# VHH binders against Protein STRICTOSIDINE SYNTHASE-LIKE 2 (SSL2): the designs that were tried, part 2

Target 1, 353 residues: Protein STRICTOSIDINE SYNTHASE-LIKE 2 (SSL2), of Arabidopsis thaliana (Mouse-ear cress) (q9slg8)
Amino acid sequence: EGPKHGGESMLTVQIPDFRLIPTTGALGPESFVFDFFGDGPYTGLSDGRIVKWLANESRWIDFAVTTSAREGCEGPHEHQRTEHVCGRPLGLAFDKSTGDLYIADAYMGLLKVGPTGGVATQVLPRELNEALRFTNSLDINPRTGVVYFTDSSSVYQRRNYIGAMMSGDKTGRLMKYDNTKQVTTLLSNLAFVNGVALSQNGDYLLVVETAMCRILRYWLNETSVKSQSHDNYEIFAEGLPGFPDNIKRSPRGGFWVGLNTKHSKLTKFAMSNAWLGRAALGLPVDWMKVHSVWARYNGNGMAVRLSEDSGVILEVFEGKNENKWISISEVEEKDGTLWVGSVNTPFAGMYKI

## First folded at step 4 (VHH)

Design y16 (from z01 with N35A W53G; framework vhh_7z1x_3)
Fold by ESMFold2-Fast, scan of step 4:
Structure y16 (fold): chain B 353 residues (1-353), chain A 122 residues (1-122)
Amino acid sequence: as target 1 above (353 residues)
Amino acid sequence: QVQLVETGGGLVQPGGSLRLSCTASGFTFDDYAMAWVRQAPGKGLEWLSGISGNSGSISYADSVKGRFTISRDNAKNTLYLQMNSLQPDDTAVYFCAKDSYYDFWSGYLDYWGQGTQVTVSS
């Protein structure tokens, strides 16, 4: 891709020595969150569990589950085959006023569990929850309790997600759920919408559009600078070195963005020629299988920290040698520590700055 | 059905060596990356080492780097872990595991052996 819009800051490349922290018999710590007391992180796993890290004991404890119907969910097996019944928790956020943990589950929609954990319950009315097909990320305004969340596709579920990428699917949505129990669609027609993060003062949302390798800024209040379009958004960042996944505010300013994998000449060619993916889907080929093989040899997870005002890259890092990541979904920064996750690794990474 | 059968565990003195083997069946062995993972008593899983289908890419956790060697014999459908300079902290159940073929990103461990016990003690 070409250069990023606006003046670019000097890139700082860091070679991290990550401590790998194995998860509890499941994989995919895709998102991390800390509770009001700064405890955690909490993360969701491939078997439908949400676990909490106890730093003083250097171990995970089971905190919550997506559903009470747990038969066949846990243990060493192909979790992808059971995740539609067991749940696949992706995004996590705490409501500071209640202590409730909200969960974006890829199959079960928007869930929540109380501050002591246990079995999660569906937040939305049945008819609205059934209209969600691939709920991915969320963030909560701590002042208002409004939940902002993404649904990546109304056509493709997580287990078929390469189909969304290859087909040029634009059925992704950014939605909000407020304390009046109403769901409002803020943006529609998004190409694999993924991460969402609220600004420090609640003026805007940053919204990751993975299939277009860009991040949008959606303005929430009418006293803030508005986009020129009726959709009330603008491009915050584009021309990123990989496919953006989750996005989180950095306490040092700006936003951490997990880049699922770094661009190659092949991925850049495919992005420039969208017809190729659509044509390929007409073939009797299992593209999830093809892509998983390709990723095995070519995957290269990265992360970037973007500036708050202009979205220019301030920091870039990736794993090296034995710490090389096939993919990175999220970076959560807490008290000088970076927590790094991926939807498909059996471990979390921890790096002290 | 996919099966992974581990052998070679046992009791060994500190500073000793063991060679673990894992025989795979029910899938095309050389099409998949393989890994060794361990679980010490009362602890979670620790990923130790991974090897690509053609042995062109090999990685190790820092805790075992320089002491353990992963290898594979695709003609025999067998994965190996050569463990040297064993320490009491290496006491664990050792699992071999297969990467998923259908996930978006390879590295998802979808099948595991039943494990073999390694005890490092005098």
Scores: ipSAE 0.000, ipTM 0.181, lowest interface PAE 16.4, mean pLDDT 82

Design y17 (from z01 with G50A W53G; framework vhh_7z1x_3)
Fold by ESMFold2-Fast, scan of step 4:
Structure y17 (fold): chain B 353 residues (1-353), chain A 122 residues (1-122)
Amino acid sequence: as target 1 above (353 residues)
Amino acid sequence: QVQLVETGGGLVQPGGSLRLSCTASGFTFDDYAMNWVRQAPGKGLEWLSAISGNSGSISYADSVKGRFTISRDNAKNTLYLQMNSLQPDDTAVYFCAKDSYYDFWSGYLDYWGQGTQVTVSS
């Protein structure tokens, strides 16, 4: 008797026009950024390269590398074993005023490269950079040039991120780097902090806390009621159907959040029993390898678009059949196209909406 | 169909002035920020200036700050760039570009004009 259906099925995006774009020789196009001129996307790969998509030629070009120490970095091997030398670029953002690309690298810290690419350089002084262990995401306020960035753990590096998740690690930090060349810690004691995105007007940051399956709103504007508290933050979204990863503003309003792995009975049980993870870490087991095998069979990536003000789910992206994703790290929306990426895939997805 | 058409380029002596115009069609002009970008021979794109939909926010690159003035006439769907104290290194193709958003702070350039040549002869 008329349409009475509600719930998630009404919000699920079905995209008939899509293309998977292989990355050559490396995996993990986790994050996408377009330069101010609308070119790209640019993405970071498992071997320390940052590549740029040329739409008119339907090919990737090498744009930048995290370090000049390139021996043994590229080619067919387990890149996780060489990431600490080669770099692993995760988050990317352009500084509009200079055209510089800033890079959150899991091992090299905060890097930048000029608008023509090449070898990236460290942004922070050595002592400050040595205090970073797992730099993950960043965003830049184009009005001020302030760089906001996350460091997921001071104990665990990316090659052992399962250790951070299993141990109940809460050493994650949200930080800013400004034009006075100072680093300020805005939030600490975070459980695997991950994505960060600045609001449209620059009034707040949304900060992903992956291990708590929630998103925090950190107020930058002192006139807001929350920014006048000792905490300066509130819960923006919680009870998400999976582990949130990267977060990006949508040009249609709100924010796209990649949900790396949807919750299963096993993951809910593990989250409710933190002692299990700590006990398991005492065993002589390669948990990264165990997790990679488990994820191959049980992984189900999705993304949600949350409303700007209240964090209500407006849209759900979930692939089916040949479009099924084992994991999703990010959705970047540009000109009616969703660019979908994962830290674990040897390809990027393009979906026309 | 979005269309941007630049006019007003040409040859000028160092220290001279030019006014560029860009006529927009195919979208609601007032709803978007507008930008000027240039490309010098053998160089990449350089962003010069942006103006928000209501002219409430304006920004300039350091290389042109104090010499160039951006403005818009929303009733005429027209963007302007007044260029003063022109130097030989201002020689470039100048592009009018539409922003993806009402303000220019978190958008990107989604549509471009064909460009107009500005040559500053010494």
Scores: ipSAE 0.289, ipTM 0.703, lowest interface PAE 4.4, mean pLDDT 86

Design y19 (from z01 with W53G L109F; framework vhh_7z1x_3)
Fold by ESMFold2-Fast, scan of step 4:
Structure y19 (fold): chain B 353 residues (1-353), chain A 122 residues (1-122)
Amino acid sequence: as target 1 above (353 residues)
Amino acid sequence: QVQLVETGGGLVQPGGSLRLSCTASGFTFDDYAMNWVRQAPGKGLEWLSGISGNSGSISYADSVKGRFTISRDNAKNTLYLQMNSLQPDDTAVYFCAKDSYYDFWSGYFDYWGQGTQVTVSS
């Protein structure tokens, strides 16, 4: 058996048979966005390109690049060695009022490109952009144009994300950039802050705190008592079965959350004892390589759909057996199709629901 | 089955006014948000205004706020755009676009009209 009292529900875990769509020449379609005209999806890749899917031609086209200095960025090599020069686009969102695509780049900060694509430019003044170290996710209020974005660590860059996870780093921030060209820090002292999503009505943000395996709700509504409090946030969901990554609103209600990998007893123990990770980082061991080997044999990508009001799990799926997903970063739902991405796969997944 | 038909475009002098209409058929009109979008010569698409099914929520792009007024008549399945104080930069093809049920603020335009030309000549 195993039935427990309280808030537990017996959900059937789905194992979808995804159609795999290779990303030519690069890895890591981590995030997907459709433009306001229904075209796309657009996704960012390991070589600094943003590509757009043309469904009528079943192919990707190059839409944008993070920088004009692109010698050595594309083609067959280890992109991880060049991503600090070429860019590593992670989060994507369109500004409805301008048609501009905003990009959260792991090394280059907050970027944007016009609706016809091309070379992206930095959004923030130099001094503010230099204070960003690991920009990860963003969402835009389409009514106001306000950009909400996360910076996962002020100490660790993406190339050393294991350091952020293992050290107990709490330098993550949630910030906003508005039309007065000012950056405001909304939340600080976050443990590997990651995905961010605006609610349907624009009155709150859901913010993923990966290292705590929880999601916070931050209130924006000026008429809300919570948005006027000194503590503008609450726990929306916790005790998730894996490490939450990106979060996206579902048109069927609620939010899809990519879970990078499923928890084990070992990972739960390590998360509860941060001193172990700090001690381990002092050893002359390439933990990024150790993790990549471990993930190859033990990784299992998952996703959950959470209810809008209470954060209760409504649906769950795993990458076991059918699609070989070792991690899932994001699920984007459009017109009855799930687009599934991961930071380390050479393909995107499609599944009709 | 779903059709959106725009009318009311034409040539107007700077400072003038035009009223665009969009007649919808093939869906339950008052269940969906409706939008106006334009495309100027040699430029991309620009969202101008959106209105909810019951007219309870209305939004405008900064470029047209105070000059354009969106409205709808659900009994006639018709969307309107009243354009005042027209400028040469308002020259564009104007499209009526149906929004999806869940995606008013960040959603997709799932059906489009064919567009109506508005020319503002100096």
Scores: ipSAE 0.045, ipTM 0.550, lowest interface PAE 7.3, mean pLDDT 84

Design y21 (from z01 with W53G D99G; framework vhh_7z1x_3)
Fold by ESMFold2-Fast, scan of step 4:
Structure y21 (fold): chain B 353 residues (1-353), chain A 122 residues (1-122)
Amino acid sequence: as target 1 above (353 residues)
Amino acid sequence: QVQLVETGGGLVQPGGSLRLSCTASGFTFDDYAMNWVRQAPGKGLEWLSGISGNSGSISYADSVKGRFTISRDNAKNTLYLQMNSLQPDDTAVYFCAKGSYYDFWSGYLDYWGQGTQVTVSS
């Protein structure tokens, strides 16, 4: 099934003049987090580093790395060739009670590093971590310390993510890791599950299902009477004008959703004809390379702010390709400033509201 | 003009007790979570405890759980930290900090007091 919304009834699309902040030496500041004390943002990069922004010095410092085995990881090269060794940190969240930074790494699984940074360590036992193939996003309940996280595919790794999208892969999972040291699968059979965000009160999770261009709301047992319902989830938003990526709460209410690329006539046609992707994968073509070339010239990043209650669009902005925004992965709002990231750019965007 | 003023610090012997107070002004006190944070000499900031606007939600760091008690008096715009069984490693500057939301379960600390020194030594 294809996208249902044409976009004509949306609010006026804003085109902010973002200040571009280079990440120097690596790509893909696609997720941002501030520590509980308001410092940062912290972001993960294509070479396995997590860096921290020092606003008073207008520079990034190295905060953490995914692994100690870093030969060949840093410096100018194609980082996609080394991501499986060096790590690729995607989602970030602080455990408020400990100050620990939790990392959803595309290759290393669920990682953690203390508040002073350094070398991250695996959170899960080896056997459980080996069952993860493409860990993408996480959020932490600051009351309980429960870590909610997504694994986008059990078949495809990040370096082959186009294969997951094109094949109609539905092996994505939403999971939790709690104080009993157990991993529980909350939702399975998801089509490229991606961003996850806890509601302000901890009553529900919003879960991005990128390949279906929709967001699910999953009601939680610990705080919500709705968890007693036969169905623990519902569609929160669908028919979005692009492929949703990461999702973050806005301090002005609701949730910011990065849209990796805006829908075109071609992408709408492809989504309505899923067999095309499966047929194309049988051809001896590097679809990752084809996609990257297409996205460079045809991709436009967008973001929407959705209402907390109903998922209606409250704000829309577009980062145009002509301003180097071929995709947007995340919007993090703090103190009247939007931090905008993309897995595809060597810079972060900053816009003061 | 948000202002947070901590009092009640000082020198205390190991095993002793202190009660810190924080008086808030410049915002609607009961609309926001309040927090205690400390910084020991040569170390980073450590969050200790948080309390929601109505005192319905309270949480503690493992390092102080069972020894420290957070409370608030919304009629007086005052936050408290009762510290019992103090140890030399509790020596730190203690900060009162306002949360950005009513519930401290989400958000960050947006305003800080100047801090009050607590020294645990014989």
Scores: ipSAE 0.292, ipTM 0.688, lowest interface PAE 4.0, mean pLDDT 85

Design y22 (from z01 with W53G D99A; framework vhh_7z1x_3)
Fold by ESMFold2-Fast, scan of step 4:
Structure y22 (fold): chain B 353 residues (1-353), chain A 122 residues (1-122)
Amino acid sequence: as target 1 above (353 residues)
Amino acid sequence: QVQLVETGGGLVQPGGSLRLSCTASGFTFDDYAMNWVRQAPGKGLEWLSGISGNSGSISYADSVKGRFTISRDNAKNTLYLQMNSLQPDDTAVYFCAKASYYDFWSGYLDYWGQGTQVTVSS
């Protein structure tokens, strides 16, 4: 059959078969991971829990918590007020060789928990953990066990991430933690670095720079590295139609990128005039609350699948009507299903393709 | 239809050896990585070893490294696990599992055999 017109792009994914799955009394399933045995997904929530989906029972179970200090963490309240005590798990990845789940926690840094779950523990020594302020995403090289992770700002914590975006903060870092138990900074001076994904061959990392609306490619292998320097990177994708968040390899090739919200005339103007955000931060206004209200009215989450070689958009995912997302943080594709997550929703989306 | 059939389990004394075999059908065997996984009584699944489609990449869990050897014969569609210096805590059901991809490191386990019982007891 030839190309179809009528308001639909040939690049647009039309998914009539979907479910919205509530997340057990908390919000913000920002990232999804499946264990090595194909079970899950696992996701982190606003109250410091990591939960696991049991597909055969169509329910979540509690798998892990970021800390044993749980008083005041669960239940109906603004979790942003308690997440500095309770944890806020964001990025997740399994070490295939051990079955350990590694967790990028916005307040507690790099954590891990064993394959049976329970209370997570800090991976890094205290001095190195104190240098982390907003740990966001991670990926693990399954061949080497090396953990690649991002810290979005050394100035702003997650509860004030709008401050990082509005101020033009460029203190974000891409780092690795290796089998010598050392942390190495690979890239610094990034504007709200967010998602990170290792290529299938382990040759490069794709690194999301949210505030610049672009994705960088950082080359790891000597045969692919032109200059053998810490500055060895290139722009993989830019001019994206929204603010990129998390990035995940697609089993059909390429990478899914969650776009938190699409650009508007206002956001494009603000990006062109960075001084406006800095000036606005001087006003006695709760910008996190202002943004939440604005996003509910104007937010339009989408995701794109980019080609592996050139970062060209191959597919677009966007909800409509009752399926409209205020924001999208991540799309994880597994066995013909798209798992869609957002930092601000009390549910995950499950779409069959 | 993908099928994986394990054989070679049984009762063995501590310090003994067993060789497990897994015969595969319903897919192009050399296009996929293969794995061994076990489940001890009352415990969860434990990954033991993986081998890529061409045998170019092999990995072992620390609990079995130096005692177990994984291999494959692509002409016979068969995966093997040679188990030496067996201990009572090696008692488990042993599963053959197919990876979703050629390289063990790029996939997850998508198809499983029914398992074969290995009992290590005096």
Scores: ipSAE 0.098, ipTM 0.606, lowest interface PAE 6.4, mean pLDDT 85

Design y23 (from z01 with W53G D99L; framework vhh_7z1x_3)
Fold by ESMFold2-Fast, scan of step 4:
Structure y23 (fold): chain B 353 residues (1-353), chain A 122 residues (1-122)
Amino acid sequence: as target 1 above (353 residues)
Amino acid sequence: QVQLVETGGGLVQPGGSLRLSCTASGFTFDDYAMNWVRQAPGKGLEWLSGISGNSGSISYADSVKGRFTISRDNAKNTLYLQMNSLQPDDTAVYFCAKLSYYDFWSGYLDYWGQGTQVTVSS
């Protein structure tokens, strides 16, 4: 929902007939990436595995794991109870120069695995990695190898993310890691920072601020003696029809944004009255469980494609069909196919455009 | 025209060493990441190693890590692969591959070389 003139063209909201591709005994294909050969997609799952789709065999293969300490991680159980031990891979990106897969893990920080897979290892020195609490998304400049990544909260871990949303937490950060093994904080004081994506020419980053329902544009080509304090950002999009999650460039131009939960009168009221969330957290209630039940019956996943220049909505689809898509985290477009994922579904969606 | 010419292959005994070279022409060599890829008889392509244009980033497949070393000489437009402790299953055609950027988001390996045959046999 944004301001419009009476002469604006009507956008058609699509409800695609997705081919649903079940994951291998785990939830949450949240992010998708393709390798050097155009093979994949690769995706991270709730049990700490990264899997690769083999289109010619119509099956997933295990590619990598976040850690070697995997007792009790796999199989049918509540993975949210074990993800702090097993890992929860969220964001994925290949360093196209080397073939290394970088992983933003919600509990283990920034990880890396070689192009043949296996057990991932921590990228950052111990002291820097201990400062990360909820690493969420990343993107890599394919020319320089610089890794841009987000940490959603320094207070709340993923298993308690509703606390970050309800409390008005603003401890999120956008950071970069370069080939000199240095981490630089580009933006701080963000309210549940989430998706990050580089522009086509590497001139700027789009940064999703989920709790504010907006997307920021951070300019990389601005030079400043005090770059961190120079406010090299602007609002790219706001007033989105739901909570934005991941952001991915479309080869047809612009950016796909997964919208985790479509707005309702209740969510708009809650966003206008932040004190309610803080008051509610004082009650002896498991808000993660309450949210899970609420989302099952009231959640409606959506995605939008935004214009690269102005952030206006170019395309919209809803995942609404028998409550299968209670949320959408990401849309990855490749060779005329949309790959659609959610942090809480036991399947990926595939749709040919 | 982009050309990649691989040399240095041949027959070698198990435990032996070979140094492969790839001479590049038709593009600005130091602007592009370079890779080594192999294809064993009856198998698909296997990526082995990659190196960024300024040599600041280097990676290896687990199957060759510790045995193979990738390097480049940008002044000579040449990519190298030093192969040590060769095993019979290293027998393959070895290709030099340039990373191409279709757009900022999508890069693919381009193959312009004919490859060089490495045979590891007793």
Scores: ipSAE 0.000, ipTM 0.311, lowest interface PAE 14.0, mean pLDDT 82

Design y24 (from z01 with W53G D99E; framework vhh_7z1x_3)
Fold by ESMFold2-Fast, scan of step 4:
Structure y24 (fold): chain B 353 residues (1-353), chain A 122 residues (1-122)
Amino acid sequence: as target 1 above (353 residues)
Amino acid sequence: QVQLVETGGGLVQPGGSLRLSCTASGFTFDDYAMNWVRQAPGKGLEWLSGISGNSGSISYADSVKGRFTISRDNAKNTLYLQMNSLQPDDTAVYFCAKESYYDFWSGYLDYWGQGTQVTVSS
């Protein structure tokens, strides 16, 4: 099928005036999920907490934690220094059948917690869970209970993700965990695989490959010619205006994709010249720090809504410095409200369509 | 106006059976998945079973699998839950709930009945 391109110049770029919802004491509401009963959203934070929004009280409550070892995790400090002990929950999804919340944690792998919250536990056997190095996103088929999840790199952890991007790392994997309690690798050799989402009918997965600025479609049904082809996947979208992060189904059809940073002349040049990153890693420079300074002044978060079948851009919005969005990780749409998050902000955004 | 009305609850002995019914109005019944949810005294909501609009997909919570059977009659706009081998811990208010067709994978329920009380006691 080959690459697909949107007609962005024909669309009106919106600049929403978001209601900002501060996250108490921690950064990075990167992903949002509502439970089966419509409550939430739930989101994971930089200190290893999962919090739940109580709309009737306009406040967050603590719902779960990644680990019982909580000393030094919470409060005002650089959470990136403790996230390898405290956890860094990224992707979230509920298992409809059990009410369990499944958590893709950047350091602790695949976790779950019961419907009343508390301390999460590891889903996979220790050996398999420890083979996960940077678990990022997940989605659950509500009819089968199969968990689809991504591991962005087997070499680089979240605290050194710039190393993965700059080195041209291709150790990312798309995996499933099923009712036989087995992990199956569906796709490997991915360049910083990130968001994953099931289609509306469960026929395919969309898989974000951040370092390639593209989205892949992996077919799950065996009757489709596409799912019977070698490699079982195709390019769903590419040529996006920024680096794609998380992907979520829209109840109005299609998928919302958060774009961490809008492309600039510099980022386009770097992508056209992949050798630059590998050469730069040989220099005695803290590239995580360099990137954080660059993003502070040049970062601009965006989001796009892609059509279900063809990946054509249907809607675009852009955060500006006046909206305090340096990056956007995810857009979750529920009942005419957009919940917008980023790994880098001490707040979530709320916007009514 | 969407309306869901549950009937068929009551008092039963352990090991007994009950059949719950839910009558739907105000929407095209066969276009939407329907679900049964319960709430035991002092506890949160527990999802029990779901059935797609055409009955092609049916699922159950592990706690009721093999004991409860969900079904629907689209001509009568009615959802059913056949409950067998009832246990004291099945005591709860049972709710019929409509799932949003386009929000199926998001998994949230958009309309609920008022519930019917089921008490399992010797």
Scores: ipSAE 0.282, ipTM 0.694, lowest interface PAE 4.3, mean pLDDT 85

Design y26 (from z01 with W53G Y102R; framework vhh_7z1x_3)
Fold by ESMFold2-Fast, scan of step 4:
Structure y26 (fold): chain B 353 residues (1-353), chain A 122 residues (1-122)
Amino acid sequence: as target 1 above (353 residues)
Amino acid sequence: QVQLVETGGGLVQPGGSLRLSCTASGFTFDDYAMNWVRQAPGKGLEWLSGISGNSGSISYADSVKGRFTISRDNAKNTLYLQMNSLQPDDTAVYFCAKDSYRDFWSGYLDYWGQGTQVTVSS
């Protein structure tokens, strides 16, 4: 046996046997967060509830709701039809200093609720909240309390997101809300911006641009700028094997990225020729349904762990066909356990590493 | 800040050749060993070649020995991989990686480039 050389370790594509944890009467545990004390995870559902997992009792409890106007929100119906009044919580993050849970809601904008839960309230002034159309992901700097968040489109709402993808929409924004109670736009003209995550020490943000199948790095410290163009951002990863969704720091280093339907020549052609998608959107066709059927035929949900500094793929896993993982939105890793979610499943996945 | 940027990938026919380059910044380039690593679709990482800071020590994986040549130009902070007699199973993303130490048997890979795609098909 000769000398060991770094980076020679063979990776394998894993197909984990996830424990499936049904959500309580609703779909779409899209994002997971643990509180400062390690309790949870908390997740948002299709009916506007945020639920919390009690590991000692192996059950979910209702923790919060997006609005007090709850009539018609719960129960067996198509939640897409009511989510504009009931809310659709997507991204979640705790402010560790206050215990407040911040919520990126697809219809209600940026919300928060106190550490004991209850009815969430809007964070931003009414005029600014009304300018948000598809708030998707957020992360909070634990030293400063600054909230970084994404709005995927100013034209298309969540229930019509295929319209954003098909039309070549580039109205996505990365924004911050700081301790002066002001909103600042950091990046604009993004093609379906989605996940956002702070680096461990808060030096940069990774920002998922789903429609471009890439991840951008936005430098928060000016002394860390690497660009000769005087922009504070660069491409961190591109050419990913699927459409990236949410991004979360791994305690083992790097970032987990959930990937939707695998990228293909068809999707790349369609995105290069936006007039075709715009023409198609004029037809009396349910494109959300068409995409759902196509994704079932052609795609599997997968996730990758990217290296901290360079975005090299360190780990890959795919969902089993038996578990109907046609997409993966997020992977949250805590204490040797992976929590895996999708926007359209009636369950969360749990896997011990 | 350490940066590694690969270029030179692309589509090539079986039996063809490509030259990959990796431009380094943010560290004293000639103080560190440099490596090429690839990842084929659905496969794990495969180390291909390493070169010490002064080019005095060079090693290759058996799968590429005799076909690939690693070299470096310390004046340009650039690492190269000359790839000859390319085969369909050479299709992979190719990564430039920095060793944590001055020779490639005394450390681990601490920084990696984003990779460049090489596709070998007709």
Scores: ipSAE 0.000, ipTM 0.068, lowest interface PAE 22.0, mean pLDDT 83

